# VHH binders against Mitochondrial Rho GTPase 3 (MIRO3), part 1

All scores and structures are predictions.

Target 1, 175 residues: Mitochondrial Rho GTPase 3 (MIRO3), of Arabidopsis thaliana (Mouse-ear cress) (q9ma88r425to599)
Amino acid sequence: RKVVQCFVFGPKNAGKSALLNQFIGRSYDDDSNNNNGSTDEHYAVNMVKEPGVISDTDKTLVLKEVRIKDDGFMLSKEALAACDVAIFIYDSSDEYSWNRAVDMLAEVATIAKDSGYVFPCLMVAAKTDLDPFPVAIQESTRVTQDIGIDAPIPISSKLGDVSNLFRKILTAAEN
Unless a header shows other numbers, all headers, positions and changes below count from the first letter of the chain; antibody chains are not in Kabat numbers.
ipSAE, averaged over its two directions, is called F for ESMFold2-Fast, E for ESMFold2 and O for OpenDDE. V2 adds 0.75 times the mean of E and O to 0.25 times the DockQ between the complexes of E and O.
[cut] stands for letters that were removed.
Atom coordinates printed by the task and the answers are left out, and those that the model quotes come from them; centres of patches stay.

## First folded at step 1 (VHH)

Design A1 (framework vhh_7qbe_3)
Fold by ESMFold2-Fast, scan of step 1:
Structure A1 (fold): chain B 175 residues (1-175), chain A 120 residues (1-120)
Amino acid sequence: as target 1 above (175 residues)
Amino acid sequence: QLQLVESGGGLVQAGGSLRLSCTASGFTYAMGWFRQGPGKEREFVASISWSGGSTYYADSVKGRFTISRDNAKNTLYLQMNSLKSEDTAVYYCAAETYEYVWGSDSYDYWGKGTRVTVSS
């Protein structure tokens, strides 16, 4: 079994906690922070089947939510050494959420480049059950093309539509 | 206990310029400007990353407004040029802070706003 570490970035209210709870099959209203409080990161671990691969089709995926300090300090260079794939999740109905997710991607990519780390970065459009912000398709297409990454991966925790994301994370980690 | 104080608003004639400032009582991560005009919803104007390396603008202000920050002074700026009557609004400074805490989202800090009136 190959272990893939996926760092989950995103602005507040983008759906990071909901995604991690859904990945492990836990109800959103469960208080997962009550017994594992005050750590700078938490993990959700599960196996994901990779369709069409005969050998090692099952992989262990670890989703690690990353938070940033109140003083504006970002995560350490040392922490990024463990990253196999970074995802940047945003609220697809909120233009400011999109802008912040792109900022976080640029900042993380800069730190990784300065530190000599290489890992793929993916944008994740959450809350696709809501109407997108004006010009969202045009902006996301332009920005992801300019950065040189794939178009945002849509998900909806309310609709339970998240399985495609986990497969794409594993695919990105293989290349 | 982060406080944001906006300044620089006022009355200006169409085609004129104003520079807004927002001073934070401490360090901030991402910062931005929002505005709310009479009878309208609050809308995004511009944002700037913590590193200052990325800036984003609403289509209505691209080419006319410039966002910048001076981290040594904990101050955010918005240079507004070629002002139009439709730019009349209360302008709000917003800042993001985060904690290293699992399962808990931080909250945005907002200033009380500074009024900009563009007369014809």
Scores: ipSAE 0.012, ipTM 0.409, lowest interface PAE 8.9, mean pLDDT 74

Design A10 (framework vhh_rezetamig_d1)
Fold by ESMFold2-Fast, scan of step 1:
Structure A10 (fold): chain B 175 residues (1-175), chain A 124 residues (1-124)
Amino acid sequence: as target 1 above (175 residues)
Amino acid sequence: QLQLQESGPGLVKPSETLSLTCTVSGGSISSGSYYWGWIRQPPGKGLEWIGHIYHSGSTYYNPSLENRVTISVDTSKNQFSLKLSSVTAADTAVYYCATDYEFWSGDTYGMDVRGQGTLVTVSS
């Protein structure tokens, strides 16, 4: 059994809280107040099952929403020490959300490089249920190719379509 | 402590351009994890988001205002500015410059740090 620490980044209103709630089996419409004021960090922990394999091959995945409250401090290099995989989530219907997520990825990748940390980075296209014609998808695919990372992984927390993301996170951690 | 201060004329004539500047102290606009924006509150109404900008120059505007609004940043002066063209009496409001830290949880656009606000009256 392996424990994988996945750091969840993304601009405001990208769907970070919805993703964490979906991962622990809560519906999109459920109250997300699980850890009211206890810590400045939001965590979701679950086991990712491989169908048809022995239970001792199951992995524990931790999704850690990256947040800093009350201090106004920027992300520090020390905070990245525990990261096995970073995901950058954006609202697929919002060009602002996409551009900001790309900027965040560039910033995190620079800090990691300067600190000697090595972990894969993945883009996550959220709220695909809100985008009847995803005009930004070709642009986002082109940009990720230019940066040298995988194409964005589509999800919808509202529709419950997030299962492929968790498998891809574990695959990235193995590579 | 991060502080924001609006400046600009309190009276603007209809059809003219409203110009406001926000001066930032206690922090740098070049900080990549912050966005810098403008919100307004007409008398007796709720807050309306106008738009925001990143240090890179990337701008995002309220679609209802998009054709009239321009936000720009001057990192050398640690300032950012709003221009709203073709104003009418409906643009009379208290205008706030505001900023927030991107990594905070809640997935909603916050206004954690804002200026004291400046009343702009559109009248002939």
Scores: ipSAE 0.000, ipTM 0.249, lowest interface PAE 11.2, mean pLDDT 71

Design A11 (framework vhh_8fcz_2)
Fold by ESMFold2-Fast, scan of step 1:
Structure A11 (fold): chain B 175 residues (1-175), chain A 123 residues (1-123)
Amino acid sequence: as target 1 above (175 residues)
Amino acid sequence: QVQLVESGGGLVQPGGSLRLSCAASGFTFDSYAMNWVRQPPGKGLEWVSGISGDSGSTTYADSVEGRFTIIRDNDKKMVYLQMTSLKTEDTAVYYCAKGDTWEYVDSGSFDYEGQGTQVTVSS
């Protein structure tokens, strides 16, 4: 399957807009990308070539930002049927952001289990150019091990370090 | 200035067919993937189909796989969506989108998408 639908969850100011802008090739320094308080849905679509593959076969990765309202997310159970990979992005310098992202993952995992949906969930640590909140490494290691997912994937839109995330999303969708 | 102009929508019965067209201008057309996205009534945007700049790769959402075909003509700077076996669930405004495009459901206007073309599938 050459199409991957990735649902993007995360609290306000977690870096979702910066991630989607990097995915479509926009500059990080555009302040208009701040969607603080926005409830709008956003889609970012790109054709991703597999590096090192002689066939140069393009895969389509679709990032769909899940709307949030009052720190909760707005998504029906039926909408999750289209999800191939869910990512939960948080500001790595903000403990509240981490706690909200973990809560969102737990809620989404519960809905998926109750509905019979199966898709991988990945934590994404954004703004890794900033200092992490106290005990961040210890908490992220414990939580991801307890729920059986991989350690958080670090990104920094400010430093341009986001390419590994898209590869990991595609790899997760293949499993 | 990037400009995309969609056409070809209309009313069709379930099981029918329509061909949508998108005329592109203002950018190097063959250097970018082109996509079709749709917005059903009261819903957000859904990605439908994509085609690479050289037509070497095409991709489809599971909901339309086997029913829709995306085609491009780089000489005419056109992209098309051939829709067959239409269902009531395909009712939406269809937009043409340049591959690296933001889509905002509340704007009613998009930088790299035109005003759209309405497809209504109704008995």
Scores: ipSAE 0.000, ipTM 0.200, lowest interface PAE 15.2, mean pLDDT 71

Design A2 (framework vhh_8emy_2)
Fold by ESMFold2-Fast, scan of step 1:
Structure A2 (fold): chain B 175 residues (1-175), chain A 124 residues (1-124)
Amino acid sequence: as target 1 above (175 residues)
Amino acid sequence: QVQLQESGGGLVQPGSSLRLSCAASGFTFSSYAMHWVRQAPGKGPEWVSSISGSGDSTNYATSVKGRFSISRDNPSKTLYLQMNSLRPEDSAVYYCAKDTYEIWSGYTEYFDYRGQGTQVTVSS
C-alpha cells in the first residue's frame, strides 16, 4: 500500500475546506505551528482503489490543507520533505485568488528547489459554476504553459469533478 | 528575448520616497503579471509586490504593505513601484521580474531576475 501525501495550498476562501469535506475519512486540525508560523495545517485521509485492477494493492491519499495567514506565505522547508504532490486551489471567478495561488506555487517551487525536493505541482480551478474573471481562460492557459505544467483542473461541488481531480493527483504522484 | 531594465534607485534619508521604473521588451507586456523582488547584501531574494497583467489585482509583502504601491502602464510597457516612508531595512537592489516560469519537468524554477537591478540605499 502506497501513501500519497498531497499538500493543498490556496488563498483563504478558495475552496480548500470544501474539497476536504468531499471525502470520507478522518479530518484533523493540526495547529502545531499556529503560535510560531504563518501557516496552519489540516489533514484528511481517503483510500483510493485503482479502477479495473483486481488486486490487494490500494493507495492511501492524504490531503494536508495549508492555511495562509494575512502576513503572506511562509512555509517550513522541513514540512515539504513529506510532499509527494502539491495542488494550488484558486477561486476561478476571482483574479486576486488566481494571482495568489500562482504566487504560492512559485514560492513553494523555490523552497523545494533550494531544499533539493522534487514533486509535481497542479493548479486547481474551484467554483467553476461562477463566471470567470476577465481573460481568466486565456491567462490561466498561458501561465500553465509558461510554467510547463498541465492546464488548471476545474472542480465544482459536483462529484464527477472531484473524482477527476483525485485521479490526476494520483497519476502525477506516480511520475 | 526578454529584456527588463530597472531605474529610479538612489541614496535617500529615512522617511523619503522613491519611484522605481522597469522598462520591458521582448514579450507581450499586458499578458503577464509582473513582480518586484529585492535582495539586500548577504541576504537571499525577497518578494516585494505583484501586479496582474491587466493591473486590476495587486499583492504586497507584509513588510511593505501600506507604504509601497505597484502599478503598470501597458501602452508604454513600464512597471512602477512607488515607495513611501522608506526605512533602512528597505535598502537593497530591486529587480523587476516577468511572471514566466521555466519548464517544470520534475524540478522547480525561480523568478526571472534577468534585469540589471536598481540600487536603493536608505541611510542617514
Scores: ipSAE 0.000, ipTM 0.110, lowest interface PAE 17.3, mean pLDDT 68

Design A3 (framework vhh_8fcz_2)
Fold by ESMFold2-Fast, scan of step 1:
Structure A3 (fold): chain B 175 residues (1-175), chain A 122 residues (1-122)
Amino acid sequence: as target 1 above (175 residues)
Amino acid sequence: QVQLVESGGGLVQPGGSLRLSCAASGFTFSDYAMNWVRQPPGKGLEWVSGISGSGGSTTYADSVEGRFTIIRDNDKKMVYLQMTSLKTEDTAVYYCAKEGEVTYDSSGYDYEGQGTQVTVSS
């Protein structure tokens, strides 16, 4: 597959914009990372070279940030047709962030099922340079197992530790 | 220093065509993928199309597939976006973007801030 479209969901301040800015090589402190209010979507693109292949066989990975529009996000079922992988980012130090990300995953999974769309869903634990909320590791592992998805993938945009997430996205998209 | 200069934008009616150009300098042009990205009024940045360093591989956003063609001329250090069957939804400032480092942690692209304005109106 030449283009992998990854939809990025998560509550406010979960690290969505920081991840997209890190992906395109910008500082996570860049003012462009914050927009006054919420927009429909932001996009970040990179051509990813697979180890051991020539540059002309590179894949394009697109991260599309889905933003909340006051009291929820509006995402048409038609828009989900373009999704190859969905990731749900939460602030690993904030229990509210975790609960909201789980709710978003349930909502998106319901829309996908009702529309006949099939794509992998991954939970992403952001800001792992901060202390986790109480019982976070055990509860998040249990919940993801109950839902039937992989355990949350840890990242830290502040520490630049995001490579494992991108490998997981590409691997998930191969099916 | 990487320099990318976009041109070719303008006002066209729906169904019309435009060809955007990007002149590149300051790097080994054929070693890097090139992209076109756009920013519609009041919206965020949207990726449009990409082309590998040799020109052997191209890819397009679903919204433009079949209507746009990305081309490069490595001898002239130019990237082009041939746009046909333009729609009002294609109205945006278009930017040429050079692929950055291909590592996951520092990847991205460099692009020129001025862009070129495309307006599609009836």
Scores: ipSAE 0.000, ipTM 0.169, lowest interface PAE 14.0, mean pLDDT 67

Design A4 (framework vhh_7mjh_2)
Fold by ESMFold2-Fast, scan of step 1:
Structure A4 (fold): chain B 175 residues (1-175), chain A 121 residues (1-121)
Amino acid sequence: as target 1 above (175 residues)
Amino acid sequence: EVQLVESGGGLVQPGGSLRLSCAASGFTFSDYYMSWVRQAPGKGLEWIGRIYSGGSTSYNPSLKSLVTISRDNSKNTLYLQMNSLRAEDTATYYCARDLEYEWGSDTFDYWGQGTTVTVSS
């Protein structure tokens, strides 16, 4: 069975921790480190049944949160060789979150190009149960089309529905 | 200087309700997301929920039926309404300022001193 490594990028407060907690069924109680103004890099692993006709097919998703430091990503060019799918998560109610996620995507795309790596990039609109603010679906769709990636995938970690995102990550990994 | 001051804690009987307040000063309160976090005696920190600048909320799924977060931007005040309190809700409750979205993790930059809630009969 295929192991899919998904690198999770996104600005502060975009919902990265909530997504990882939802993915593995953990409660927010597992985030005790947030109170010191810093968080651990964390990984979430789950088994996902492949969509389609094959009833016994399973895939393993590994979500790796990528941390940022003052001089850029805490990620080497060599580390991107392990990336099967990159997702860029933003708070759909916050223009700052959207702008930073787009900047991160541009930076990762540049590093990948320089290193000769090719992997799909997906924008993820978190907290869609909130009111959208400046970054409307139509506008974000146009921007992603201009960049040449799929429209942002909406999720709401508050409502617990993230299965569609996992399916789309697996599909993207197949190209 | 950024200051966050919690109030409203105290002794409450099981099944009771309590409303906590957090008074903010030294920054433009309406521009920031705000969170509530608690710590029970001898246990780690537990995130309760977040309120966005526009008033929408996101909660810890294990607590969402028991709490409501609200804000009054005209008074620079954050609120936590708690209902059906249980002994396990005994904790020190903190309000925290969510940073402007800068590159990095989902961390808080300023915390209040905390207010203690004791649920006992």
Scores: ipSAE 0.000, ipTM 0.118, lowest interface PAE 16.7, mean pLDDT 70

Design A5 (framework vhh_rezetamig_d1)
Fold by ESMFold2-Fast, scan of step 1:
Structure A5 (fold): chain B 175 residues (1-175), chain A 123 residues (1-123)
Amino acid sequence: as target 1 above (175 residues)
Amino acid sequence: QLQLQESGPGLVKPSETLSLTCTVSGGSISSGDYYWGWIRQPPGKGLEWIGHIYYSGSTYYNPSLENRVTISVDTSKNQFSLKLSSVTAADTAVYYCARETVEYDSSGYFDYRGQGTLVTVSS
């Protein structure tokens, strides 16, 4: 499958919009002048390529931001069936942001299990240019190991750091 | 109150164009707050997003399908439609039409969808 649907979860101010904007910043912006307003700010598409590899392994990655309300998320059980990979993004400097992201992962995992859906879940540590909250490394290592998922993937405003995340998403989707 | 209903042929021959229509009742399609979309589920597989349309006619398609997909809207009939060209057996799936909300902090990816219609691609 050449298209991967990645659902982006995370609390307010975790960096979801910044991630989507950085992702589409690499793409040419086509004509939208006569549209009656664009609302695609929460949806981003781009091609992800292996550096130095010329092959049909290039994948199209779609990032869809899941809307939130009152520190929770709003997503129908049916919509979750479209998910190939779920990422849970948090502000690496904010312990509250980490706790909310972990809670969201637990909730999504429960819905997936109850619905018979299977997709990988990845934690994403955003704003790594800021100092981490106290005991962040110890806490994140313990929690991800206990849950049985990979350690959080760090990202910053650099495009190279974001590119590493996209490759990890594609790898997770193929496994 | 809002209801979406798919309609179209249940059987399509390989290489032909699949045409489905979604009829919206209990709400207007001429709204700046929503996109109107199509998703499908092949037997034994997960859902695949096909694309969506804004009531002005602006469309966004799944890149994997974009060369074969056309979505159109008819605001006078409160309907939107899907055309998928050059179908093969891999296009056999249950097709759903759906409403996607753009309201910040108070909405989900899909807040309504139709009951689905099975389309089989066979000779």
Scores: ipSAE 0.000, ipTM 0.102, lowest interface PAE 17.1, mean pLDDT 72

Design A6 (framework vhh_8emy_2)
Fold by ESMFold2-Fast, scan of step 1:
Structure A6 (fold): chain B 175 residues (1-175), chain A 120 residues (1-120)
Amino acid sequence: as target 1 above (175 residues)
Amino acid sequence: QVQLQESGGGLVQPGSSLRLSCAASGFTFDDYAMHWVRQAPGKGPEWVSSISWDSGSINYATSVKGRFSISRDNPSKTLYLQMNSLRPEDSAVYYCAKDSTEYYFGSDYRGQGTQVTVSS
């Protein structure tokens, strides 16, 4: 597709804001000092050119941060109608962050199934510059295999390495 | 205005059991996931366990899996943590926390805590 809508889920402090700021060209330092106080949905848009595409055609990738309602209710099914790919980001050093992201994936997958929507779901391991929680690699590999999704995609916004994630998002959206 | 009150801690010997309780008020308890977190002296906070609003999803930290059981009673607005086979390394102040999209571990969402000491 020429426009890819990627919904970004994840628990607090998982690295969502750092990812969004890096996506639009902001540095990690700028993100860590930012305190805008906004409670509205956040969007980031980038124009990307696929590596190796001979036709030289640009795609528009849109990252939309999605927050689960503080009243405890799940995301509205109507909001998922625009989703081409969902990513679930977690702090790779924090076992709670991992478990919460898995729960979010299960909740979103259930709403999508009940609504007849189909889109790929990807797990994203953030803050890979930090030490992983105990048995993280073994647990994440087993769980993603059990669910039937790809192994978590590692990123580090602090180290500036997110290009592989964007490539995988674009590839997943085409299937 | 979220209010949480933990109780049930105490001094016990290794291998003992304790049941912690958390009484919730100021929000619709039935609509939120709940968490147990602990903090040992000189250490940072450690997540222990989580339970969804309907008890359909339950998670445990690797260090307590198989020994601790989280549960809730929505009619009484109470969260529980059954702790079995207690070890010295389980010694900490235990806090309950209301789930939040912003801050699951902050003071605004946790109570005063209850002290658990496991020593010979």
Scores: ipSAE 0.000, ipTM 0.287, lowest interface PAE 13.4, mean pLDDT 72

Design A7 (framework vhh_8fcz_2)
Fold by ESMFold2-Fast, scan of step 1:
Structure A7 (fold): chain B 175 residues (1-175), chain A 118 residues (1-118)
Amino acid sequence: as target 1 above (175 residues)
Amino acid sequence: QVQLVESGGGLVQPGGSLRLSCAASGFTFSSYEMNWVRQPPGKGLEWVSGISSSGSTITYADSVEGRFTIIRDNDKKMVYLQMTSLKTEDTAVYYCATDEWEYTFDYEGQGTQVTVSS
């Protein structure tokens, strides 16, 4: 399979722009004359090469940021038919960001169930180079176990973290 | 309201060339990144190429790099895909898409069919 459609959900300031910039090969602090502003970037596409001695398999990972407005996200239920994997990104130092991301996951899971769609959901903990919010370790572990999904995947400005996320997204899409 | 209309597809022999066009309306075209994606028969969507709002950043899928060229004309609200050295595996319906998330998923156009066959 050459193409994986990954929908990116998360509250404002969660780190979605930094993640998208890393996937497209841009610097996370890239301020390169974007006429429509950095906030207008809604998806990134990157060629992901599988690691190893023989890395002759190229996969295209398409990350599409789901826009939010007011207290909801702007996405039709029919559009979810194209989703191969959904990720929910939050600022690991901000309890409000975590609560919003969990709410979004619950809402998307409800829409998917009601529509008969099945796709994996992953939590992504961004900005892990910052101090975590109080009770973060206990709360995030318990909630993901209660929901039946994997523990949150940490990412920072380090390349190793992003590579691990790429691999987990591709693996989830294959199941 | 937002509309993207693809054209220029057809039947071509391996090694041939085609130029696809996409006419945009209903949004501020010059403010958005434009992309070409394709769907081979019986398969999912495959990203092909992207071009930034100003045209300064251009990217290609490894499978088409060196063979395809993406061009935009903000005055005419058009994006093009110049395809050369076409291969049978390039056979697909080609769509253009913006990085405006809502419109990308609301697009219900027919695309333009490219068939590479002897």
Scores: ipSAE 0.000, ipTM 0.124, lowest interface PAE 16.1, mean pLDDT 68

Design A8 (framework vhh_7qbe_3)
Fold by ESMFold2-Fast, scan of step 1:
Structure A8 (fold): chain B 175 residues (1-175), chain A 121 residues (1-121)
Amino acid sequence: as target 1 above (175 residues)
Amino acid sequence: QLQLVESGGGLVQAGGSLRLSCTASGRTYAMGWFRQGPGKEREFVASISSSGGSTYYADSVKGRFTISRDNAKNTLYLQMNSLKSEDTAVYYCAADEGTYIEYDSYEYDYWGKGTRVTVSS
């Protein structure tokens, strides 16, 4: 069987814990966005099928939450060698969260390039049940075009709308 | 071999400001400042990611010191404001080969020789 390693980056309270809990079928809870009680390394594993795609083998997707400290992240070169897809999650209602997620993507892309690793990077707009921050569409469009990546993928763990993200992660890992 | 050269140290009055610089002989990734006061162990002061997008500070310097970098010049800076006598130390520049961002680790790959800062009351 195929195993896809997805590294999950994002600033504190961006929704990483809520996403991992939703991925393994847990109900949304406001406290699940609080990483004060979470372990520094957290894994969630599940099987994902692409609707309408014929596949001889189901893929196993592993979401690994990357440790953060003082609004940054800890990532070794050795750990990065195992990355098949990196996602950068931000709170779509918080401009600070967006700016931190973009900074994390730039840093990971630099480390990957310098280390000779190639994997897709995806922006994930979380908490889309909340109102977006001012100029969010203009800012996200400008930055993603400047960087040369796809537009952010919207999700809401509170509303249970996350399935599209997991399909996009698997598709990115194939290409 | 990568070399780091610190400059900008000196004598300054309490409440004053001082800017330290560290020039690298080539490309660097994560970088940081450490210090060692008289009769003390070396301690973390501040670090900055390769892109400059993430910065980290020891609690003792938060709000007073600012770390920054100019990658085009291979230079790291530490702007020190509201200096206290407790800030008296030899300040060392450190650089990583890019294996990861060093927050509180003392295991950087390269170190400068240090620059002395003396804060008089």
Scores: ipSAE 0.000, ipTM 0.194, lowest interface PAE 13.1, mean pLDDT 74

Design A9 (framework vhh_7mjh_2)
Fold by ESMFold2-Fast, scan of step 1:
Structure A9 (fold): chain B 175 residues (1-175), chain A 121 residues (1-121)
Amino acid sequence: as target 1 above (175 residues)
Amino acid sequence: EVQLVESGGGLVQPGGSLRLSCAASGFTVSSNYMSWVRQAPGKGLEWIGRIYSGDSTSYNPSLKSLVTISRDNSKNTLYLQMNSLRAEDTATYYCARVEDYYDSSGTFDIWGQGTTVTVSS
């Protein structure tokens, strides 16, 4: 697939906006945001490819931030129909951020199963420039293995270490 | 009218097990996030865990090895199984429907009256 839609979930202050801004370049897309008329959505679109090489494997990645509001006690089935990959971002220094992200993944996975939708779910550990919460590595490894998903993907927007995530999203969508 | 009614509390010896029940009316537990919360005498509320529409669960890490949350959709009832009970588990236990704001730690919009568990020899 030439266009991959990645839904971005995560609790407030987990780093969702920082990730989207880093993906598209903040200074350029601030005024061209396609989501100007909606409070529930924020879009970031770019092409993920090897620098200096044009290939048939180049794909467009769309990051769509999903914001849960007062009426979002549970996501609707319709909301997930366009999802090719779901990522769940948390602040790696905050255990409660981790717990909320796991809760979100459990809900989204349940709705997808009930609706017959199939897409990969990835945990994303943000703010890895900060010290992790106590037992973070042990806890996250155990929980992701128990759920049957890959170990959390580390990123740091402050250190510019986000490119590995975009590659992994495209790989997950291919499989 | 929406209502939650807890039952199953009582006296239990240290090391024992106990299963609490929470019967819901006016709404369906299978379509809502449900939580168990406890309050020890003179202390604040402590979150125990949540269960989602597909029976996926999330627990307080300090309690995960000691508790299991489940439900019976045919009875519209939520359960909390507790094992290896300690004196420090003495508390009033509440079931609650989660008003889930993902930008916070979560809030509860419907509470039961609670059931008291006393762990003593």
Scores: ipSAE 0.000, ipTM 0.159, lowest interface PAE 12.5, mean pLDDT 70

